# Designs tried in a protein design chat: VH-VL binders against Mitochondrial distribution and morphology protein 38 (MDM38). Part 5

Target 1, 223 residues: Mitochondrial distribution and morphology protein 38 (MDM38), of Saccharomyces cerevisiae (q08179r182to404)
Amino acid sequence: KLIEIRKKTSEFLHETLEESNLITYNTIENAEKKQKFLNFFRKLYSAKEGKIMTFQHDEISAIAQMFKNDSVLDNLSRPQLAAMSKFMSLRPFGNDNMLRYQIRSKLKDIMNDDKTIDYEGVESLSQEELYQACVSRGMKAYGVSKEDLVDNLKVWLELRLRQKIPSVLMVLSSTFTFGGLPKENYSKAFSPLAEKKETKSKYDDLLDLYYDGILQVLSSIPD

## First folded at step 1 (VH-VL)

Design I4 (from I1 with heavy chain S31G S54N G55S S57G D99E E100T Y101I S102F S103G G104V W105P; framework fv_inotuzumab)
Fold by ESMFold2-Fast, scan of step 1:
Structure I4 (fold): chain C 223 residues (1-223), chain A 120 residues (1-120), chain B 112 residues (1-112)
Amino acid sequence: as target 1 above (223 residues)
Amino acid sequence: EVQLVQSGAEVKKPGASVKVSCKASGYTFTGYYIHWVRQAPGQGLEWIGGINPNSGGTTYRRKFQGRVTMTADTSTSTVYMELSSLRSEDTAVYYCARETIFGVPYFDYWGQGTLVTVSS
Amino acid sequence: DVQVTQSPSSLSASVGDRVTITCRSSQSLVYSSGNTYLSWYLHKPGKAPQLLIYKVSNRDSGVPDRFSGSGSGTDFTLTISSLQPEDFATYYCQQSYSTPYTFGQGTKVEIK
């Protein structure tokens, strides 16, 4: 019962992620990037304090790109690594570094698969292949329509391959979307200050959902 | 009670391969990793690698990469370590040892050891 | 790789003596869990190694109270408060903080 495992591990990760420093400020390269990082997290802190803030997709991507898979995994505790491993349908193995090795290996497999699928086109996948691809990436697949699975995978590929979002943040983002957004009022925290569009495609809705998940992961980082 | 029982002593020629077994009993085989550690004459303990019997996932020390293969047979609760391209320096007592998957990493139970002698 | 080094390499002692063995790691063994992954093992000729202490200071089940572990970060000590005849053996510290797991070179405790 994958659904039950994923829900439980998602809830655990959601509740505990604030206890982890997913990146150390001092490892960020230059002063300009450090300033962008600080400004982003001050804005995020304001949103957590109840101010309505708007986050642009390119803004989120720029900050997410500063993260490295290894540095994120280094800062997760053993129980968090075990939960992430279980969420990814792996059986935990060894101490913290063995768990990191297994997760990193799985992420590399997914990344190589991402490139292959992108090259061939999502629409080239059989129904069974599409289902397995979505399951392997932490997506909700049970009871999800074929067209929704296609859209989910296309959004994943856009974020991973074109926006260069680290795969570890993509998986952690999936735990938030799989388990639902945090109890904090998303609309209150991240609503657009001005613009509402009358018509959005399902692809655009999924893209927003994944960016929201990435924001939730980033918002869990201590100041 | 927990027991790890290893296969008997082996004498091999340089260039040969050796396969040592470690049969587990008294616990849930798939709940624990099995590691391999060796001790050459007059030397200290050296970690070789470990295997997750549930997933088949392995981790090897870089020095042995390409020469060592660890496998698990869940139907017989047995872990195997195969070391190829044997040299005289591989003469050692080889131990299997158990580590919990879901707790602090340490080796709580060990096999009795298997002496592997590499000589012509 | 994380290295661990022991001192002394050997020592001579009499029954009833207090024995201390030290272990130093090349980097901190404190993990994100808050736990320090440093263990001590006893090894006698013709026998398999046996666990004495895990997580710096926790005695394994059945290990006599005379054995104690202490330390933090990179510096660790195994103490035998009153050496017994069965304690003449080689002692190894081990880090399991990161793969590859590494052992100290061993400390042989010999009878005077």
Scores: ipSAE 0.000, ipTM 0.402, lowest interface PAE 21.6, mean pLDDT 79

Design I5 (framework fv_inotuzumab)
Fold by ESMFold2-Fast, scan of step 1:
Structure I5 (fold): chain C 223 residues (1-223), chain A 121 residues (1-121), chain B 112 residues (1-112)
Amino acid sequence: as target 1 above (223 residues)
Amino acid sequence: EVQLVQSGAEVKKPGASVKVSCKASGYTFTSYYIHWVRQAPGQGLEWIGGINPSGGSTTYRRKFQGRVTMTADTSTSTVYMELSSLRSEDTAVYYCARDLDYYGSGSYDYWGQGTLVTVSS
Amino acid sequence: DVQVTQSPSSLSASVGDRVTITCRSSQSLVYSSGNTYLSWYLHKPGKAPQLLIYKVSNRDSGVPDRFSGSGSGTDFTLTISSLQPEDFATYYCQQSYSTPYTFGQGTKVEIK
């Protein structure tokens, strides 16, 4: 039943995310960063209006890094916080501040766990630990093998620890890559990030999928 | 001893559904994935999909998506495969098979005896 | 989808013969872990398939040492060093590198 809950909560978040101001333009301290931010979103809005645009991974990472967990959570409504809580396998309770606290606490736990796993190596985990790590991070099961779980976790760690993508955006992007929309709904908004699949590893395919999810979250920000 | 025991042969009409069972014994049921593989007369082996009995997570071959449902009952250590909208081309021997290791390597070390499903009008 | 193709489709052999069956995949079956997901099965009419070799070269429990697997990347071989009467069967290779998992078309080993 977890898959059904995640599908329902991701659909709700997709429909309502545009109502949220995930970043305040005026809080971007650097004029050069402000210009990059504006150029990126102009490019995104052009893509949403039907122009064929390609997005590079480093470009997506640069913009995603400008977001802060606390700022994003402060701008989500109660129903959105409840949906995010349910997606993360938490039992939502209390008022808005309690929901934000629950999500912050879970994200901190995951972040601490990310650093520990990265330090010790993904290969140090048992099969059960790998499964739980992937499930707790909202990941899809792309196959039935341990190597699929390992690749998913390595991609998450790459994005979180090397690319410095905020954990809140990682969770929100998971809702777009996991249970919400068919691929044909994504393809109209975004050009393929990679040329051909035959020369790509499974890891590279997963990496593209996660970056596409981040793009989808960013594309939900109002003009 | 590890055993997978399947339900008996079925004869169905086109458009009907069939539900095949696979009862596991001799090991920890929730520790191994169970997969389903079929063989049509005169053809080779074809993978249908698999299930993790621990969480109920499933993976299906795309051509069966929407027609196949795999479920697991941990209280009876039994996996089920239900195939709907049957066609004559679904006539085959259906096997359940246990994944070799805890990690889901997709190699099958123990197999059920097979269930012949015949779809005829 | 990743395809696997076997050669030959059939062969005739006598007890004591060395038999070699090959399998070629459309893509590399090597995972980031270093594991290669290629298995071999023996199948007789009226019986369930039996696992012989997993991850290219590892014999399943109870499989006689006359069966050996080798290969890398996209090219794999099953060898039976001295064919026994119980070895007349159809052999299948299988990739489990990615879903959907696929089997070769089979190689029938018949009595000369």
Scores: ipSAE 0.000, ipTM 0.430, lowest interface PAE 16.1, mean pLDDT 80

Design I6 (framework fv_inotuzumab)
Fold by ESMFold2-Fast, scan of step 1:
Structure I6 (fold): chain C 223 residues (1-223), chain A 119 residues (1-119), chain B 112 residues (1-112)
Amino acid sequence: as target 1 above (223 residues)
Amino acid sequence: EVQLVQSGAEVKKPGASVKVSCKASGYTFTSYWIHWVRQAPGQGLEWIGGIYPGDSDTTYRRKFQGRVTMTADTSTSTVYMELSSLRSEDTAVYYCARHEGYYDYFDYWGQGTLVTVSS
Amino acid sequence: DVQVTQSPSSLSASVGDRVTITCRSSQSLVYSSGNTYLSWYLHKPGKAPQLLIYKVSNRDSGVPDRFSGSGSGTDFTLTISSLQPEDFATYYCQQSYSTPYTFGQGTKVEIK
């Protein structure tokens, strides 16, 4: 049941994210960061228009780090918040503010849990604990081996704790792992990352997958 | 590049307190635990505890509970270890080290701070 | 508490020698994943400790290939295949299986 719920909520979020301004240029305070932001989106829009572009993990991280959980959640509509809540295995309730607090509370719990897992070591968790940790973070977990669950958590911790990717973007990027077919407007911008997967370790493949998901979230931002 | 730079040597009397600093650079300070390890003369390495700078969460070895306090200043990317009620046994070189969470090892270390407790 | 014991406490060797240092833990350090959290550090007086090997057998970046780690369960070995002048130091094993983290007593590798 959870797989079907996640597929349906992912499809809805993918269809509607372009209606939301997840960040505005004017909220970026640092002049250097503003320039990086502009350059990144110029490159991304060129890729959407059919130019062949490649994106480095460091480029994606630098832009993703400019987002704040509160700003993203403030710009999501009630149906989008409800879909995100359902995707995270929460029961949506109340008005927009209640949904935002519910999601913030869940993200805060995950962030605190991330620090504990990082300190104690991912490998110290039982298979059931690993499964629940992955499910709670919006990862694929059904039919996944313990070794693969470990790799998924390690990638999550790398992006969250070391690369400082906002947890809300991590959750939104996870919705792309449940999509069947690419969106009509999916561009060649993302295929260079996917094409490398065949020759890498599973950890590297998962890193590419998560960065691709983040790129797809960023590409959904309207001009 | 990643660096941890510690404060200079300290000489203290028994019963005093000492506060050693560890300034981090070259990485995101709030993303990694920083732990403290000491080495007394003629002895091996002894783990004291650690702090997560992002929220100042701490963990201490039981024998130091009540005597050790670790704090972090995010604005200066600096971790502090304060040890109170000093005894001659506390004479040691104190190291800070960054904790790598995936495989649970200390990947970068400070240069060490000699703390001498004598009357 | 999980304890680790090193042997020997010291050894004398010449440049070019093969050196082996052993580390024994009071209990198994292996998780169900098969991963074992046992690390090796090199320490010289007046210098910071330096990571050599993590997770039993993985060399840290920049560590020469003459250093290798092996072992399983409770018995672990650090091997230096051909000792170099800069390798005269004290070596420590460390378990990270559980807190409190514990180090071996150290093995001093001295010039013969």
Scores: ipSAE 0.000, ipTM 0.467, lowest interface PAE 13.9, mean pLDDT 80

Design I7 (framework fv_inotuzumab)
Fold by ESMFold2-Fast, scan of step 1:
Structure I7 (fold): chain C 223 residues (1-223), chain A 119 residues (1-119), chain B 112 residues (1-112)
Amino acid sequence: as target 1 above (223 residues)
Amino acid sequence: EVQLVQSGAEVKKPGASVKVSCKASGYTFTSYYIHWVRQAPGQGLEWIGGINPSGGSTTYRRKFQGRVTMTADTSTSTVYMELSSLRSEDTAVYYCARVGSYYDAFDIWGQGTLVTVSS
Amino acid sequence: DVQVTQSPSSLSASVGDRVTITCRSSQSLVYSSGNTYLSWYLHKPGKAPQLLIYKVSNRDSGVPDRFSGSGSGTDFTLTISSLQPEDFATYYCMQGTHWPYTFGQGTKVEIK
């Protein structure tokens, strides 16, 4: 029912604001951030209803970084948890809480690995190390060229370490893009001009795919 | 040197429990899953389950659910497998093996522990 | 459960022979990431199993180049190009794509 859906959405948004301290400390800065957060989701729900909306990468990053891994995981459905687990090369088992613990542990491993790879440089990885890094992050790796794997990992590190996007949103973005989870069909409505860029690199295309995936994740939580 | 070293052979009566240990050395203990595989006399290899030493999450094969418990002690880099309500068909060599999340293959194996269940 | 079937169950061979062992799964072993988790193991009585090949065709560190793996989807092959005395053993394939992990029944390579 709509009432139950709205209740879950309201609870999730309130939880997110509470975790980011936007409602705990009533400052001018926090009031502005809270307003931007609420405006983003109003805009996102309008796009989900089929209205033409434009999302900037900067605004997606600003909102995405307000989320915490635990909060997102607590609000994911069983199919989303199972799909995420499979994409992370984990064997899903047990109840939802057991899946959340398994995923949480893996995300911690990935975070530590991200720092190591960033320090050494993506280009310094062997072919096998590069392949393993991409697989562990839910990226398509079989039959993918070395150059594409490098670009995928560089985009991941940019979003994770520079844009501060939580790893849970990154993996879910991959799951929506490659894993066949039901997607909200934004089609061209939310970014109709992106396809007109004639000077776009393959790296920029991957970046757009991740941001689109993050947008789909945010529109689907709590489900 | 990467190694998994298991506890010694056990002889148990039907209905008893057995707890086998597997001590890891030469690598970061929490970076790899540890799984358990057994081989009954004259039979092939059979997967039992596994544990993530980081956080202690476990996966068990359905037929062992309720009888098997896997635990990890990060302070000693040791994984334990406890099998309860032992039956004669549980007589087997039990192996622990390291599984990387990226390979889903058993690259390092313990030497094996013979568990004999007899009256 | 995904069934994994090996053939033959046993074979007799001489040193220097080319040996081929096959492994068939009841459903595709391609994971959602695009990887195929099919591995091969050598097992001798009184010793622990030893990994030979992982992800269909990748030789584990220290494994001689006479061992090679191939295949895709549901059909896989382990080849030993020139059998050596230390290769007389039982060989197992294992699928790690689907839970639970399942082993083939084994192929015993015996001296002729």
Scores: ipSAE 0.000, ipTM 0.410, lowest interface PAE 18.4, mean pLDDT 78

Design I8 (framework fv_inotuzumab)
Fold by ESMFold2-Fast, scan of step 1:
Structure I8 (fold): chain C 223 residues (1-223), chain A 121 residues (1-121), chain B 112 residues (1-112)
Amino acid sequence: as target 1 above (223 residues)
Amino acid sequence: EVQLVQSGAEVKKPGASVKVSCKASGYTFTGYYIHWVRQAPGQGLEWIGGINPNSGGTTYRRKFQGRVTMTADTSTSTVYMELSSLRSEDTAVYYCARDRYDILTGHFDYWGQGTLVTVSS
Amino acid sequence: DVQVTQSPSSLSASVGDRVTITCRSSQSLVYSSGNTYLSWYLHKPGKAPQLLIYKVSNRDSGVPDRFSGSGSGTDFTLTISSLQPEDFATYYCQQSYSTPYTFGQGTKVEIK
């Protein structure tokens, strides 16, 4: 029952992420970037206070890019690491450092696989390979059409490789898109993403969904 | 007209890192994949990995994962391959090579002149 | 990993001879499109490798007509119809059907 495990681990991660400092301010290399980081989180806190705020895709990407896999993993607790490990279809074992190594190794495998798929083209994958690629990234794949699996993987590659979103944030955003409805407080605090087109493709809908997931992860960071 | 020009020979101690450059000219740099291939003395050709200069997307041979990094600088039309934790077995001539098509095919039509990397204590 | 095996490892030949080199892959290299991702390269010491044949049978630009490639699925052959002095070199086949891309162990063509 992989679906049940993923739902339970997603809910646990959503409930506990606010207890973690996913980035330290002093790891940001540039004064301009530090100011953008602070301004973004001030905007998020204003939204949590009940003000209606909109978030552009490029501003979400700019902030997400400041995170590093190692920094995020270092700030997750043992239960959070175990939940993430289970979500990624790994058997959690050992101490905190062994769990971080296990997750780091899996994220690196996914990252290298992302590059390989981009290199060969999503369309070069067999149905079985495409299914496994989506499953390993936390996407819903059972009962999903080949065309939808292709779109899901293309969106992942766009965000991961071209928008340079860290792998750990991509996986955490997958827990929000897979795990069901976000917390009611978050859905009430945030307006819909500003990216709207007269004609929307399935690809555009999935892109919006992933940006919303990333925003949910970022919104979990305490002051 | 199409040229790939690599950086000069390097001598490194075990455990060090080396970064080899490959400067492209005579074509649209972002339009073609670049690959890295090495040949150790007395051995055959070994593919290390490749990069899409347009996206930065890379793939590496498994044995090099964790110690090889490929990057592309579009402003200088240059691809870099950095290999860390060097061992004596990494002594080889390293080549960059261009994919023949503007899509990935793995057929290498133009090659750099090669960079000898020697790892010795 | 998809492996390719070359035979022979070396051969001796004279100018004007017909030379054949064989390459066998551990699995089929054919995509659904019909494209087969198998290349042949010539390599001389002190020089970069040179592409001779791509997609089994297509000569690269500037490659002489004496070089021809053939084969399908898992079995491939490079033929040099009339060996010239500049053809004494090591030849490599390479599959690019799947990563990691792999080369055969090489065939050294040397003077008899």
Scores: ipSAE 0.000, ipTM 0.400, lowest interface PAE 19.6, mean pLDDT 79

Design I9 (from I1 with heavy chain A97T D99E E100G Y101D G104W W105Y Y106E; framework fv_inotuzumab)
Fold by ESMFold2-Fast, scan of step 1:
Structure I9 (fold): chain C 223 residues (1-223), chain A 120 residues (1-120), chain B 112 residues (1-112)
Amino acid sequence: as target 1 above (223 residues)
Amino acid sequence: EVQLVQSGAEVKKPGASVKVSCKASGYTFTSYYIHWVRQAPGQGLEWIGGINPSGGSTTYRRKFQGRVTMTADTSTSTVYMELSSLRSEDTAVYYCTREGDSSWYEFDYWGQGTLVTVSS
Amino acid sequence: DVQVTQSPSSLSASVGDRVTITCRSSQSLVYSSGNTYLSWYLHKPGKAPQLLIYKVSNRDSGVPDRFSGSGSGTDFTLTISSLQPEDFATYYCQQSYSTPYTFGQGTKVEIK
């Protein structure tokens, strides 16, 4: 039932995310960051218009890092907040502020858990603990091998703790795991240049998938 | 308006357990993480761990793992910290504190503290 | 673990003095959007600790303007521009960048 709920909420969020201004240009702190932001979205716009463009992991991270959890949540509508709440296995309750507080509380819980797991090491977790950690982060976990659960959690921790991707964007990007793959032309435009690596590990494949998810969230922002 | 009110001082023997309460009021209890911080005599502040009251998820400092248990009762807006297998070095003032609204990680409101004395 | 170290461990000052306390972290405390998770607290014997500064330079509600925080990366400073009688206390910096959250060892500000 959880899988079905996550599919439906993912579809709704994908359909409506374009209606939300998740960040405004004027809230970016300095001229250098503003220029990087503008250049990135000009590149995204070119890709949406059919020009073949490639995005590096570090440029996606740099832009994603400019987002703040509170700002994103403040710009989501009530139906979007309710969908996100359901995706995160919460019962939507109360007015807009109550929904935002419920989501903030859950994101804080996941963030603190991320730090604890990273401190102890992913390999210290039991099979059941790995399963629950992946489920709570919006990952597909049912029928997934222990090895793949470990890799998924390691990728999450890399993006959250080393690449400093805001947890709200991580959750939104996870909706693409349940909503399916991006359109072929869209996917090709966003392929990592580092595909020329001699051999790709399962970890590298998952890392690429998560960056694609983040890029899809960013691409849904109106220019 | 926001208040965290802790239970009173405790005197325990080595090997015993102590359970300290922290009752929250003036805000939505389930929206904020609660942490526990202690200060032993003549020492600095030491973070013990925290709990999310909305789901009961906990994070503990490794040295307390296996000895500390944090729980939350949403019906009474109360967080509990139980520390077992007490040693003389656990003698300290124990504080509960709320993670702040503004950054998710600062401790903006604190309980008055609970002195726990462990002596034979 | 991410450690934070304060300097000095203690200092003596008079009312009206400018006081500077330094905090150094074992690694950078900068998060994604440039937010740096370093806070400063005031603590008096028999009282609960009190938040003064969060995210390096932001004063908590009700904290007097004489308190200011600055710094970046690994080096941080708390400044009291004109020390008042109620400011004689122990000050702690804290990182909340990574668990376990850690406090500096404290800086005691005493009357000269």
Scores: ipSAE 0.000, ipTM 0.431, lowest interface PAE 17.0, mean pLDDT 79

Design N1 (framework fv_necitumumab)
Fold by ESMFold2-Fast, scan of step 1:
Structure N1 (fold): chain C 223 residues (1-223), chain A 122 residues (1-122), chain B 107 residues (1-107)
Amino acid sequence: as target 1 above (223 residues)
Amino acid sequence: QVQLQESGPGLVKPSQTLSLTCTVSGGSISSGDYYWSWIRQPPGKGLEWIGYIYYSGSTDYNPSLKSRVTMSVDTSKNQFSLKVNSVTAADTAVYYCARDYDFWSGYYFDYWGQGTLVTVSS
Amino acid sequence: EIVMTQSPATLSLSPGERATLSCRASQSVSSYLAWYQQKPGQAPRLLIYDASNRATGIPARFSGSGSGTDFTLTISSLEPEDFAVYYCQQYGSSPLTFGGGTKAEIK
């Protein structure tokens, strides 16, 4: 079953992400961007040490945008690529480059589908189409209401098409939904001070969950 | 306990096709958690990975051998097979089949067949 | 392809001594490294996976360490049955590659 596969692969990826260098500092050519990158990770490392820090959505997006799908995939080990492939409902096969191609091809298909759905509107999808769209993007869909599936897909489109978050980071952030609770130190570092201060819609709650997931992926990068 | 057993001719003439079969018992080859590999060892030398197959028929081969190697799987017989085309004396080796524990810890070999010596000689 | 280099090629020791075997990768394999033992006329046997985890049934005298490019297999006190050839194998990148082996022999 998909849920069981996703849970197992998520737990594996969650535990092993620290072994991967998802981005090389030297690939950031702009001096101002390099400084923002360093400042962000210094703040993140302080949070990992148990200091209470707040992270704004726009600062998370700015850093996430510096990642490229190919660079992330190039720095994942073969077991991590196979786990990601299984999480995305692909059958892992071939050498490392074939696994990267398979994942990249799937991400490209999702991106093309994202543009089509965005153009036609999420509300144009049938219930079955909406369910499959959410499943294909690594979202929790079994037992989820139509309204929540619509909100999930709208949040995905906002982050991918408007915030320009790389799809590979979106998929990795989704694994934290199935992988269980984060490490205790990370949980404590992201205190109530990082939470929304006002009553928000389900859309806004999902948006926060995705940003938290992205932040957890970024926090897994080695010091 | 999972067991793997190689079978096939022990002598192959140069330019012919080397054909081996691995029979798996005590476990299903149809499991999505495992790949199934062939590894060879020329007399007195080290180990060389040949390739693996997934129960769906998906394969990956060592680039050094890719042009000459094909693998196949028969899930109904719980078997997978290796063919090496256009053999030369350099293909003389003990051939092992092995299970590749794929799901969480990567591609290391937790169970091996006993090995079968294949000699390429006229 | 990632090249695995094992040293020494031959290690001559007496029973009861500590054996230390080295394995180096030409590029980082993180912790995706396994160790195998091969006795004459037998298939290799998995000893260690993920650099430091002992496989089922492997005695506590066997231990692995290392990460990235440098790895070590340690046998704390050699038993007569431990004199064999040892191979390291990386699985961080395809093709899967083995080291050239270290032969542990009796002095």
Scores: ipSAE 0.000, ipTM 0.453, lowest interface PAE 14.5, mean pLDDT 80

